# Ledger of designs, part 1: VH-VL binders against Rho GTPase-activating protein 6 (ARHGAP6)

Scores and structures below are computed, not measured.

Target 1, 202 residues: Rho GTPase-activating protein 6 (ARHGAP6), of Homo sapiens (Human) (o43182r401to602)
Amino acid sequence: LSLNPIYRQVPRLVDSCCQHLEKHGLQTVGIFRVGSSKKRVRQLREEFDRGIDVSLEEEHSVHDVAALLKEFLRDMPDPLLTRELYTAFINTLLLEPEEQLGTLQLLIYLLPPCNCDTLHRLLQFLSIVARHADDNISKDGQEVTGNKMTSLNLATIFGPNLLHKQKSSDKEFSVQSSARAEESTAIIAVVQKMIENYEALF
Unless a header shows other numbers, all headers, positions and changes below count from the first letter of the chain; Kabat numbers aren't used for antibody chains.
F, E and O stand for the ipSAE by ESMFold2-Fast, ESMFold2 and OpenDDE, each averaged over both directions (binder to target, target to binder). V2 = 0.75 x the mean of E and O + 0.25 x the DockQ between their complexes.
Where letters were taken out, [cut] stands.
The coordinates of atoms that the task and the answers printed are left out; those that the model quotes come from them. Centres of patches stay.

## First folded at step 1 (VH-VL)

Design t7
Fold by ESMFold2, look of step 2:
Structure t7 (fold): chain C 202 residues (1-202), chain A 122 residues (1-122), chain B 111 residues (1-111)
Amino acid sequence: as target 1 above (202 residues)
Amino acid sequence: EVQLVQSGAEVKKPGESLKISCKGSGYSFTNYWIGWVRQMPGKGLEWMGIIYPGDSYTRYSPSFQGQVTISADKSISTAYLQWSSLKASDTAMYYCARTPYDEYSSYWFDYWGQGTLVTVSS
Amino acid sequence: QSVLTQPPSVSGAPGQRVTISCTGSSSNIGAGYDVHWYQQLPGTAPKLLIYGNSNRPSGVPDRFSGSKSGTSASLAITGLQSEDEADYYCQSYDSSLSAYVFGGGTKLTVL
């Protein structure tokens, strides 16, 4: 029924991780921010890479699955939003606000079909996580925590892996200069806008 | 050049409040975690907790949960460690340290502040 | 008692190799969590020496190396120099405590 078939060309790893985290991780405080076993994550990654039918079940730690998803996106030969569209994506924020979403839609359309489908699946998942994020502080000052993965938090975590000029490694942003720090801010803002406006973009 | 500069030494009495600071420069402050580490006189290092200044997400060691407050003001690139009522047993050196993001949340401390000595005595 | 056990002290002569052990359990190192190492020279803040089990940050001499096997990790220092006299700490994550933990520390004496 859709003109853009949802998830037709989504890597099994991405879809499996998103499904597992949607089922088991939405109420997990610190999802994407709590320690994972690098050994178990590498084992799972190797199984997916060998084409083994991996079934992510309740016994798999949500933190290991979260790390696996992040690792996969980091390790893509070209980032999901592509190096060639990097400048176009970050410059959408220089447009008038009413033009920004329409321009993002056009840029998403220019992505390879697999990238577009994968982005669609990922943004659906991230928007769901964000809807469970909110903390609140009662009038008594008592903390009532959500998962703390607001759209801004998720964009901060995922932005470098989705849109960057160079391949990511075991480290966070390569902040070498003011220009790179400014680019990190723009990357975060673009990805945040995509998470917040997921339904309008697809 | 990455720098973490902590506030100066403090001499306090039991029951007083205290807020010490850690100012980061030379990097994107909101894109790195800041951790706090205690070292009591003649003792080893103890992890107290961490904060992500970009959104104030904070995690405490169980040993320090409810004992201190970790906070940050990203507009001035500063993290804080705060006590509402100091005890003599809080006498220690307190370090802030930066940890880069990684996909496994391994949290190694790549740059450290110079330390803030807090002395609590009558 | 620290969750990660280090010998209280080790010593070596200049030019020699020394190793410092960090022994954990199935809830930390044995579960596959990374080990990091820090050097604390007398009167100074700790400094990162090794991260992610074996990676050396820029500015740390090649004579420092780390490894991990089973439930234990090891820091090796070759070509020992007087400037290496310091306290050394390992660090990892412990899932049973839900906390990042340091070892108890090892004082290295250069003879």
Scores: ipSAE 0.412, ipTM 0.715, lowest interface PAE 2.7, mean pLDDT 86
Fold by OpenDDE, look of step 2:
Structure t7 (fold): chain C 202 residues (1-202), chain A 122 residues (1-122), chain B 111 residues (1-111)
Amino acid sequence: as target 1 above (202 residues)
Amino acid sequence: EVQLVQSGAEVKKPGESLKISCKGSGYSFTNYWIGWVRQMPGKGLEWMGIIYPGDSYTRYSPSFQGQVTISADKSISTAYLQWSSLKASDTAMYYCARTPYDEYSSYWFDYWGQGTLVTVSS
Amino acid sequence: QSVLTQPPSVSGAPGQRVTISCTGSSSNIGAGYDVHWYQQLPGTAPKLLIYGNSNRPSGVPDRFSGSKSGTSASLAITGLQSEDEADYYCQSYDSSLSAYVFGGGTKLTVL
C-alpha cells in the first residue's frame, strides 16, 4: 500500500542519493561508516540547495554521496519521524511484539506526506543495503563481497538522526551522556525494526 | 570526567601473544569510537585502527591489517588490542583514544589513555 | 615519510609567536579533510589541542590557534611559554590510503 502512489514527495537529493548508492554502493564495505570529503559533500549540498540539476554518476564517490544523504537527514529542521511523534515511536517498544508493527504503521501514517514518502524511500533503500551485508555467491558462481552493514548497523547510524527529541546545536558528533544511552538504544531498536519490516509498514 | 585507563606495561618475548586493554569511564562508551595509536620509541604517532563499541565495527590501518586485532566489550566499557605473535618490532607505547563520531573522516581523538608500554625482547 | 609533513623542530623565545606547518596533499588536506592538532608533553600521552582545523577544546588557551588553506594547515602559538615545550602532531585523513594519518611531529623548544 503506497501512501502516495500518484505523486511521490521525496526530496530530489534523497532520491538521487539512494539511486546512486543502490547502483554503485551496495558492495562497498563499510558504506556509511567510511568518511568522506567535507569539501565535496558541501559542494554537492550547495548544488542541490540551489536547485541545480545534479546528476550523481559513477565518478561521484559513494562515500560522499552516503555522507550527503546522512547530512541531509540530520540537518532537517524537524527530524524525519518528527519530534511530535518521538515518544510514540519509542513507546512502541513497550507493546507486545504482535502489536508493534501495526502501531508503527499507524504512526507512519500520521507523518506529513513528504515525511512518509521520504521514510518509505529511505527504508526501502536501507533494506536493500542490509540485504547486501553478507558475502554471497552470484548466480554465475562469483564471490560477491558484502558491505557488512546490517540492519542494526544502519539503524545505529541513521536512528539518532531520524528520531530525536531535541536538535543538538552541534550535529557533527553526538555528545550523549550515559543517561541517554537507554534512549539511544530504544531509538536504534525502533529504526532497526522499521528497516527490517519496511514492506509491512507501507 | 572522561577517562581512559589502560592496562599496565608488558614485557614479552618474540612469539608470545598479548592482549592489552583500555577502559573508558565518565561517558557513554557506546557512543564514541575508540582508536589505537602506536608510538615507537622516539618516533611519531601511528594510527592502528578504530572500533565502534556499539556494534564492534572495526577499521584498521592498512599497515596494521592482519597484524593486530581490535575488539571491545561494551558491557564493561573496555576496548582491546591484541597480538597473536609478538615481534621485537612491536616494542612501542600504545595509546587508546576516544573518538567522537561524525559523518566524515574528520575524526579526532579527544581523550587519551595513559598508554601501555610493550617491550618485546629476546 | 609521513603523509603529512611537519618541520622536525621549531623554536622561539618566551612571548614570541611560533607557527608549525602541516603540509599535505590533494588526497588529504587538499581533499577537504579536517586537520587536528595534538600536544605531547615529554613523557606523557598526547592531548587534543585543536580539532576541526580551528576549534579549541575546553581548557586549551586561546593563544593556540589553527588554520587550514589549500593542502596545508598551520598551528600558531602566541605568547610562547616555557610549558609549551612539547611535541606537536597534526592529524587528518588520507583517502588514497584509507587511513587516518599523523604528521611526523614537531619538537617545539622554548629558548
Scores: ipSAE 0.075, ipTM 0.705, lowest interface PAE 2.9, mean pLDDT 90

## First folded at step 8 (VH-VL; from s9 with light chain S95D)

Design f2
Fold by OpenDDE, look of step 10:
Structure f2 (fold): chain C 202 residues (1-202), chain A 122 residues (1-122), chain B 111 residues (1-111)
Amino acid sequence: as target 1 above (202 residues)
Amino acid sequence: EVQLVQSGAEVKKPGESLKISCKGSGYSFTNYWIGWVRQMPGKGLEWMGIIYPGDSYTRYSPSFQGQVTISADKSISTAYLQWSSLKASDTAMYYCARTSYDEYSSYWFDYWGQGTLVTVSS
Amino acid sequence: QSVLTQPPSVSGAPGQRVTISCTGSSSNIGAGYDVHWYQQLPGTAPKLLIYGNSNRPSGVPDRFSGSKSGTSASLAITGLQSEDEADYYCQSYDDSLSAYVFGGGTKLTVL
């Protein structure tokens, strides 16, 4: 699948957050797991929502920006992977391993264009974060601290917000606790796979 | 009761440094932004900047960026506004104000200090 | 010049209704930012009068009301009283300036 870069439809907020975090947040231990200023995040959200040309700079806390990104994805009326395709995504895990990626590609192609573009950007970003999870030595021989955010950790954080059938607040569908747990595991697994294989998916 | 108490009036000469204070009480000081507002004699209100005392994150008006420094000491619930070198044009009343926000509205200033008059003259 | 435009002065007799306008642009009020109003009595600090276009803080009489439409906002004072003589400021946010902005202020005189 090739996305037209000229017609890429990624929300400005998502792109800005990813750019900022790629620049400033890759070495932040526990990024996406550390608390942020609710007040500052609210302010940023408001500014973006009002169409303000917000430039996320070095002075902006990576934790605030991380929170902003998570909240945005969580607050989407329809999850990024859509409710419609929820079951299909989950069921990919039931396929033979060699068939899973091809099926995921197909499902991604079925996403609305904006969702597809957003997903691509997000997975690209998350893959970069995951690559910086471990401590490493730079080309210059310097020790670089890993952020400790593996693909699994990131999938755990983002998965439920990207792929869900019903919001917990919706009283209409009470899934047994065990079923919910199983679904959660599946969601995380699917999203983890997407993070790890984002280049092959697009 | 929410109160903001500012330091007393200041009379300074050009070139002198100055730091004025704003002490908050009656609320959780760390959970609200504090803004500084300038009012030159006989003129209107001008927003200078805001600070979040919880971690001292600060935002300035572009007009005041680099001209003043806003800081806070959360241990004593105090915000500060300071100049490294005063100018005669800095003569004004300076107000601190608590900044409030809700889910439906942009930020506003709900409680104000009594103001600090700064006079800069040779 | 202030980003938000207010009349320099308004006047009214006791008991009358007066309105103070606050005219902005597409980069502030028109961009969807709320308008807040402050009252500044002579020789005193400003006091919040209206927040969120039309909300009154506790202690503010219902004689004061705010409204917003398009790129403008308005403060209305009914049953004008002598104690209402003050300067009134509107406030919003401007995205072009990346700053909170005040109107130029309106001096209300009670005749």
Scores: ipSAE 0.012, ipTM 0.564, lowest interface PAE 9.4, mean pLDDT 90
Fold by ESMFold2, look of step 8:
Structure f2 (fold): chain C 202 residues (1-202), chain A 122 residues (1-122), chain B 111 residues (1-111)
Amino acid sequence: as target 1 above (202 residues)
Amino acid sequence: EVQLVQSGAEVKKPGESLKISCKGSGYSFTNYWIGWVRQMPGKGLEWMGIIYPGDSYTRYSPSFQGQVTISADKSISTAYLQWSSLKASDTAMYYCARTSYDEYSSYWFDYWGQGTLVTVSS
Amino acid sequence: QSVLTQPPSVSGAPGQRVTISCTGSSSNIGAGYDVHWYQQLPGTAPKLLIYGNSNRPSGVPDRFSGSKSGTSASLAITGLQSEDEADYYCQSYDDSLSAYVFGGGTKLTVL
């Protein structure tokens, strides 16, 4: 399938959240792990779902936007990486390290076009967040506080929502990130590798 | 069965260091937060901070930042709370708790250790 | 004092219904943050009773229920029993403090 940038199939919610966080959230310590307003996040989600032109501005809390992105990925009927490819994705860990990236690239090619484009946008964003994890010195010699969110931290947060087998009818699994994390150790490793190597995958 | 077993009671003098432990079993230790909660004698519960042993990420209550160190050793499923120099005002019961979470970073303590009583007096 | 206000004590006779309030502000419960509840029996560690405003973990009887409205939350206990005599704490997040906070606690006495 040929990607057409004029008609890229990235949900507006995902692209809007990523843009907002790239602009306002890269120096926010603990982004994705600080409390957000469930009420405000649900109101934003409803606005996106109605298709109105939602503009995420500086007054919108980076923590609310971070939660909105996580909620969207959690709520997908089929995970972004798809249940069909679950076993294939986790089995890449059994391959020799030098074979793993090429195999991941092939699996990404097998995703539906919308999923592939969305994953590309998401991994681009997550790689940028990870590059701002450590404290740094700017060109002017000024110290810049890092966000403390390494590729491992981000994979730990996002992995369970990107690739999982749905546990049979467990309410706890449906609403608790902890329950999804319990079943996701291999998935976290796969997603960490994707974040760290995203440019080689696309 | 999920269990959190804490180290035994401590009697210390001001200025001494202390490290207390919390060993988790019966669950995936690396996939839940561990929270620390202080209860001063006759008082209520105070959140001190949390750690995610799976990736070592730690967050402190602003009231306790710089006053204690929270750490974990995932190879032995154990979390720690440390003081470099105890004060008499540190006399309290200290609980560890397994901590669940959701996508809004709401945290709740679903299983608790038995507590470690720390007494600091001259 | 905690930013989450609970009555210091409440009492009821066996079989009755009691309610324990947790009153916050626009910087915590009123901002839309969830409320969780814990029971601490005398001489023991706390135990989770309600999470996410109204969810009961496995093993908690259905006579315990939670609700949230405006800037306040409420824990209701129906069919009160002598073993319910304990301290009860609410918990939420506060924007102004940038911290997770517990209420001051409520001692329930069963008459």
Scores: ipSAE 0.652, ipTM 0.836, lowest interface PAE 1.3, mean pLDDT 89

## First folded at step 10 (VH-VL; from f2 with heavy chain S105E)

Design g2
Fold by ESMFold2, look of step 10:
Structure g2 (fold): chain C 202 residues (1-202), chain A 122 residues (1-122), chain B 111 residues (1-111)
Amino acid sequence: as target 1 above (202 residues)
Amino acid sequence: EVQLVQSGAEVKKPGESLKISCKGSGYSFTNYWIGWVRQMPGKGLEWMGIIYPGDSYTRYSPSFQGQVTISADKSISTAYLQWSSLKASDTAMYYCARTSYDEYESYWFDYWGQGTLVTVSS
Amino acid sequence: QSVLTQPPSVSGAPGQRVTISCTGSSSNIGAGYDVHWYQQLPGTAPKLLIYGNSNRPSGVPDRFSGSKSGTSASLAITGLQSEDEADYYCQSYDDSLSAYVFGGGTKLTVL
């Protein structure tokens, strides 16, 4: 199989999950919204964290792989879009519409190189998932069920995992659901814009 | 205290429309799924479908796709189950139920409404 | 019909142990999806009894336990009491249906 030989600073876990889901999960209804086995996901995570060569194969459930990707992003010590740039990302929503994409592109270039490369890979993947959201009819006349995951649905799931303020307590990483709901709305809007405009940002 | 309060029992004729409700309180309504479950008289539980009120994403069991409409109004923390034309075979108890918030495990229904009895007879 | 098979009924005397099986296939329990259990007392809504195969929510006595092996799951009840008389349902997820599925239910009778 031909692979791009140019090295990128994308965690192997992220790239492997995206590849597997691009190959096997694009027509899976509710991808990222179906639970999986916590023990299986932890086992896979531990193998990646130890640097062991992990090959995601066809028998691996797309829902386990989807959960693994979400867990990785959620558990990062600093969110992918960084706490430092949180206010800057959110404030792009206050700009005139024609200025928003250019400002987002600038903020993305300010990310650490690993974060930028990882975001690039992730948004590429999420844009592909969103393009397969709708039902269609194949050339054979057969109904092809879409995955039902629009850009808004994906941003709803991934937004809080990619960008949030520091939690108010050092004890746990959990989000305060009721107190942070409106904050999540702004984060979701920013991430939705990134997914919908992926090509213009990179 | 998490509560799901459903609308009252309904007696209908075949062909009539119906919309029943499920109001959630004591939690962040938009951050949890609401599922609908049918129980026909003397029978078991059947999953009908599920909605995420935060973005209105819905899924239906194949057995119920096209037979009912699931919706939500997040401004009043309420989910709905609706028929455009009832049949006598729709006579059943209908429950709404909330999922717990843990994406690693398959979802389980941790809080249930009291049920809405729908009777359809000519 | 349910894709998860439960015996229609089981019975036991007070103080004894009973088990309720939940048999699935490679597209659900065998694919690694967890099993959850619900108790429905006569005339009431279902109540969560076991989640994630073996976890008890707050307020459920430890005489209720769950397990999963291969394509099947089991609910065990020890120290059987008359108030345990109820219908019991297992629940999982099925890949081929892309749907949450319940077992057909088991009526527990305390003799």
Scores: ipSAE 0.442, ipTM 0.753, lowest interface PAE 2.8, mean pLDDT 85
Fold by OpenDDE, look of step 11:
Structure g2 (fold): chain C 202 residues (1-202), chain A 122 residues (1-122), chain B 111 residues (1-111)
Amino acid sequence: as target 1 above (202 residues)
Amino acid sequence: EVQLVQSGAEVKKPGESLKISCKGSGYSFTNYWIGWVRQMPGKGLEWMGIIYPGDSYTRYSPSFQGQVTISADKSISTAYLQWSSLKASDTAMYYCARTSYDEYESYWFDYWGQGTLVTVSS
Amino acid sequence: QSVLTQPPSVSGAPGQRVTISCTGSSSNIGAGYDVHWYQQLPGTAPKLLIYGNSNRPSGVPDRFSGSKSGTSASLAITGLQSEDEADYYCQSYDDSLSAYVFGGGTKLTVL
């Protein structure tokens, strides 16, 4: 898929959050799984919704920004991967491994342009986060703390918000039924696959 | 019905290792956090840490970081809390609890195990 | 000392209304983190009483209510009954400690 970067239609909120977290959040242990302030997140959301030119700076909590990103994706009227394509995405797991990526590419191509661009930006970002999951030594010989967020962890967090059939009002973060659990597993698997192979998908 | 069943009471000496268990049932074990809470005799509740069995992600309270290890085996719906070397000060009741959360990662403990009493004395 | 401060004890007669306060700071309740409440009967494990400041789980009577304002939260019990004699704990998150935190607990005595 050749996306023209000149005409990228990524929501400002998504891009701003990703940029901020790439700059300040990559070494944050447990990013996306640490509590955030509902008050501060609400304030940020309102500012973005009002079209205010919000500049996310170092003083903004990475946890609040992380929560803001999750909230935005969750609150989309139609999930990022769309309800229409839900079954198709899930069914990719039934294909042979060598066919899965090609099929995912096709499905991504069927997404609305804005969704496709947003997905690309998000997966790129999540891939970067996942690459920083483990402790490492910098080129300068400094110890860099890993954030401990693997592709699986991130898929677990983001998957249900990106791919679902239920309306947002019925969204429970907790899966109570076995059927829902199975569905959740499939969703996570698909999103994990996309995170790990985002470069090949676009 | 959601249930958490913990292993039995333990009597240990200082320096000994210990691993206690918490088995969940009646719900999808992999889709809920499990938390551990300490309650020393006659004292209040203390959060120790949580684990998400689905991906084994674990968080510790700073006060308990490096002091204990939390783990889980999702194949048998069991979470664990373990010490490499017990101290007398580790004498307490230990509770596991299913942990629910909202979109802002506000965690609360909605179902509790019966507790495991750990006594460490010379 | 607990990050969340509760009175050590409260008492009331049957049928009365009692309140248990949970006082935090700008790094927890005041920062916008939700408060949850637990009841612990003597010799038993804690039980979730209130979650998300004011929500009651299934099975919890409506005479239990939670509220939050500023840096503090409150648990109110109306129509106090003898069976309500227990320890009550508030719980929240503190961003300065990066930890979930409990209050010190309040012993409620029914007179």
Scores: ipSAE 0.834, ipTM 0.915, lowest interface PAE 0.6, mean pLDDT 93

## First folded at step 12 (VH-VL; from g2 with light chain S98Y)

Design j4
Fold by ESMFold2, look of step 13:
Structure j4 (fold): chain C 202 residues (1-202), chain A 122 residues (1-122), chain B 111 residues (1-111)
Amino acid sequence: as target 1 above (202 residues)
Amino acid sequence: EVQLVQSGAEVKKPGESLKISCKGSGYSFTNYWIGWVRQMPGKGLEWMGIIYPGDSYTRYSPSFQGQVTISADKSISTAYLQWSSLKASDTAMYYCARTSYDEYESYWFDYWGQGTLVTVSS
Amino acid sequence: QSVLTQPPSVSGAPGQRVTISCTGSSSNIGAGYDVHWYQQLPGTAPKLLIYGNSNRPSGVPDRFSGSKSGTSASLAITGLQSEDEADYYCQSYDDSLYAYVFGGGTKLTVL
């Protein structure tokens, strides 16, 4: 352990979920799109919220852990990419392609430090998942089934929870992924670009 | 108003191909799943599979994997269910349904098409 | 046979209360997966009646209610009316099958 006055500010829940899924979920077909137990996910969430040192192990379903990560991002009072920067993020799509990455880098720098660190961890994880999407042949000749979750699939799943305008009078928007997905085409494109270009952004 | 309008009834012979359609309107077509549900004569509902038109991701019930193809053309807000070779046992009513979802991937069919009756007889 | 078991039929007189059960197992309802309910009037497409165990979509009368306990769910209909005569289906997710599943259906007859 190094002593460092500037610490990485990633919520333990996010880092724990990403670590578990990196270890156990990279070959899971349809990860993030398979049903999970709401009861078990809420129990895990409550343990993290109480500060319990939760150890996510092999017996924890990758689908429950995937849902826990999505639920956490959904429940943030301000989206991870912030409402303040909403218009700026979606307007990057109007720029020339070579300017888009540089502008995204600037916008990420403008995020609160914990949001920036959390986004960094999340995009690192999502880029790894996307790299395992396709079927492959290992060096020992065995077929390795891909997880089928492309960068577009992941952006489709995560985009609506990372960047949105809150519709405060619409109760469905607060709790249902389908309601959040409405009018998310630009957001999905931005998040897809961030996943595909992760290393250039950080 | 959310509407799902399916193609008309079909009378086919065993071995023929068939593609039936489901056109969605009144909502953002690419941001909801479309599910397909079979109802055999006098029987209950059976989930066949779903597609997310926004990214074309499909998922099939194990009972129907390899027996049908689910697809969508988002440019015309239309989902499809397709057989390459019909069997008499495919005689049924086929529904499409818009499918809402949450972060736990709990799926519920909130709007249904009127159904397409497919009759396969020799 | 369906992984979610419903009685084939139930009946009740106008004004009475009826319940329709949906019995699952530890791989579906018992694992904490939500239950949704659909009404299919004769000759029509199914219609969403209850989602997320107990939520009523707009336009569904409050005399329809859903609940879940253990490995089972229940749809209750109070103040039974002749127009409630229909087939009713529960639906959930089964993690052993990796599939969304419907119950076998229950025909409600209003006497």
Scores: ipSAE 0.729, ipTM 0.863, lowest interface PAE 1.1, mean pLDDT 89
Fold by OpenDDE, look of step 12:
Structure j4 (fold): chain C 202 residues (1-202), chain A 122 residues (1-122), chain B 111 residues (1-111)
Amino acid sequence: as target 1 above (202 residues)
Amino acid sequence: EVQLVQSGAEVKKPGESLKISCKGSGYSFTNYWIGWVRQMPGKGLEWMGIIYPGDSYTRYSPSFQGQVTISADKSISTAYLQWSSLKASDTAMYYCARTSYDEYESYWFDYWGQGTLVTVSS
Amino acid sequence: QSVLTQPPSVSGAPGQRVTISCTGSSSNIGAGYDVHWYQQLPGTAPKLLIYGNSNRPSGVPDRFSGSKSGTSASLAITGLQSEDEADYYCQSYDDSLYAYVFGGGTKLTVL
């Protein structure tokens, strides 16, 4: 469901990646934490950027597609949650627990329509991934392997790319100071909360 | 300055348990992976596994899966490698290393501990 | 046997150029995974020498260079010095093994 009254404004790349990973990647242990081919990911990215109608199929590695999704989000000129709203998102953690979700909803509503729709799609996807973190038994009685990617893990991976003040030079692995570490923790906490409360936020 | 300091040399007997440590300093411990690498006497480097202290996610080499346990305590910036039951074949130098990565999860080890020599003999 | 193949040993005289090869396959180097290089001096821990095929960390002299082509990578050392005598390891990722992998190592002797 799009918040845009005209049409859903989710980038095709994001939607395609999410669909592919929902179909093929939910049982992949360590999804988003496993190496991908730079060559193959680059090729996919170029095709999408050129507007080619790329169909991600079973033959495409879930790891490459995962990397493609991360790369796209990271490479956004303005982070998905925007620099403008950065402080506001972080400050939601300072609110009483009962007020946090309502405030997050308001902030999400303040996002550009495309950002809002993209965030909705992404959180929906990440929520699904997180639900498949643990081993489970299918309705047919078959053992289904969990992907071991909890909401915390996913927030750790995606958080810094979705919410940050500085441009791409401030990567997850570049946090060196205590202040930056604390900021990182806050970012992860906010994004984790959004993943866990996806249905309530939209 | 980034430093990894490992625990001292260990002399053990087969069947004994062991836990060695690696303490990181000079950087945000929770924001970098820590890897463990084995080097048997006179042999090459072998990747054992990695852990992300921030969320404790751990990956093992298939060769070491179930053979060792990797853990971390972020409160004291320390990673651990442990055996429940040592074998003579576990005799080796064990290195911890800070692990960096790019957008494709191309991991490399940019800072290394001094190593912990583990000797297992009857 | 190591997934990445290195020559067991190479040698050179001071001032010469030496090359250490790292041969992989379609499931690692050939698949598009980066190669990293480490130097291990005798009795010491390994040190990162090259990352991302050709990048030098701070403190590594420019006489060390890395390259990658096809299913193989290469470490070149120009102006060989006595202090370069060490073991050298390449490292990459193998998607068939789901593991980070090292080469077997190359002992470099300076004559």
Scores: ipSAE 0.877, ipTM 0.931, lowest interface PAE 0.5, mean pLDDT 94

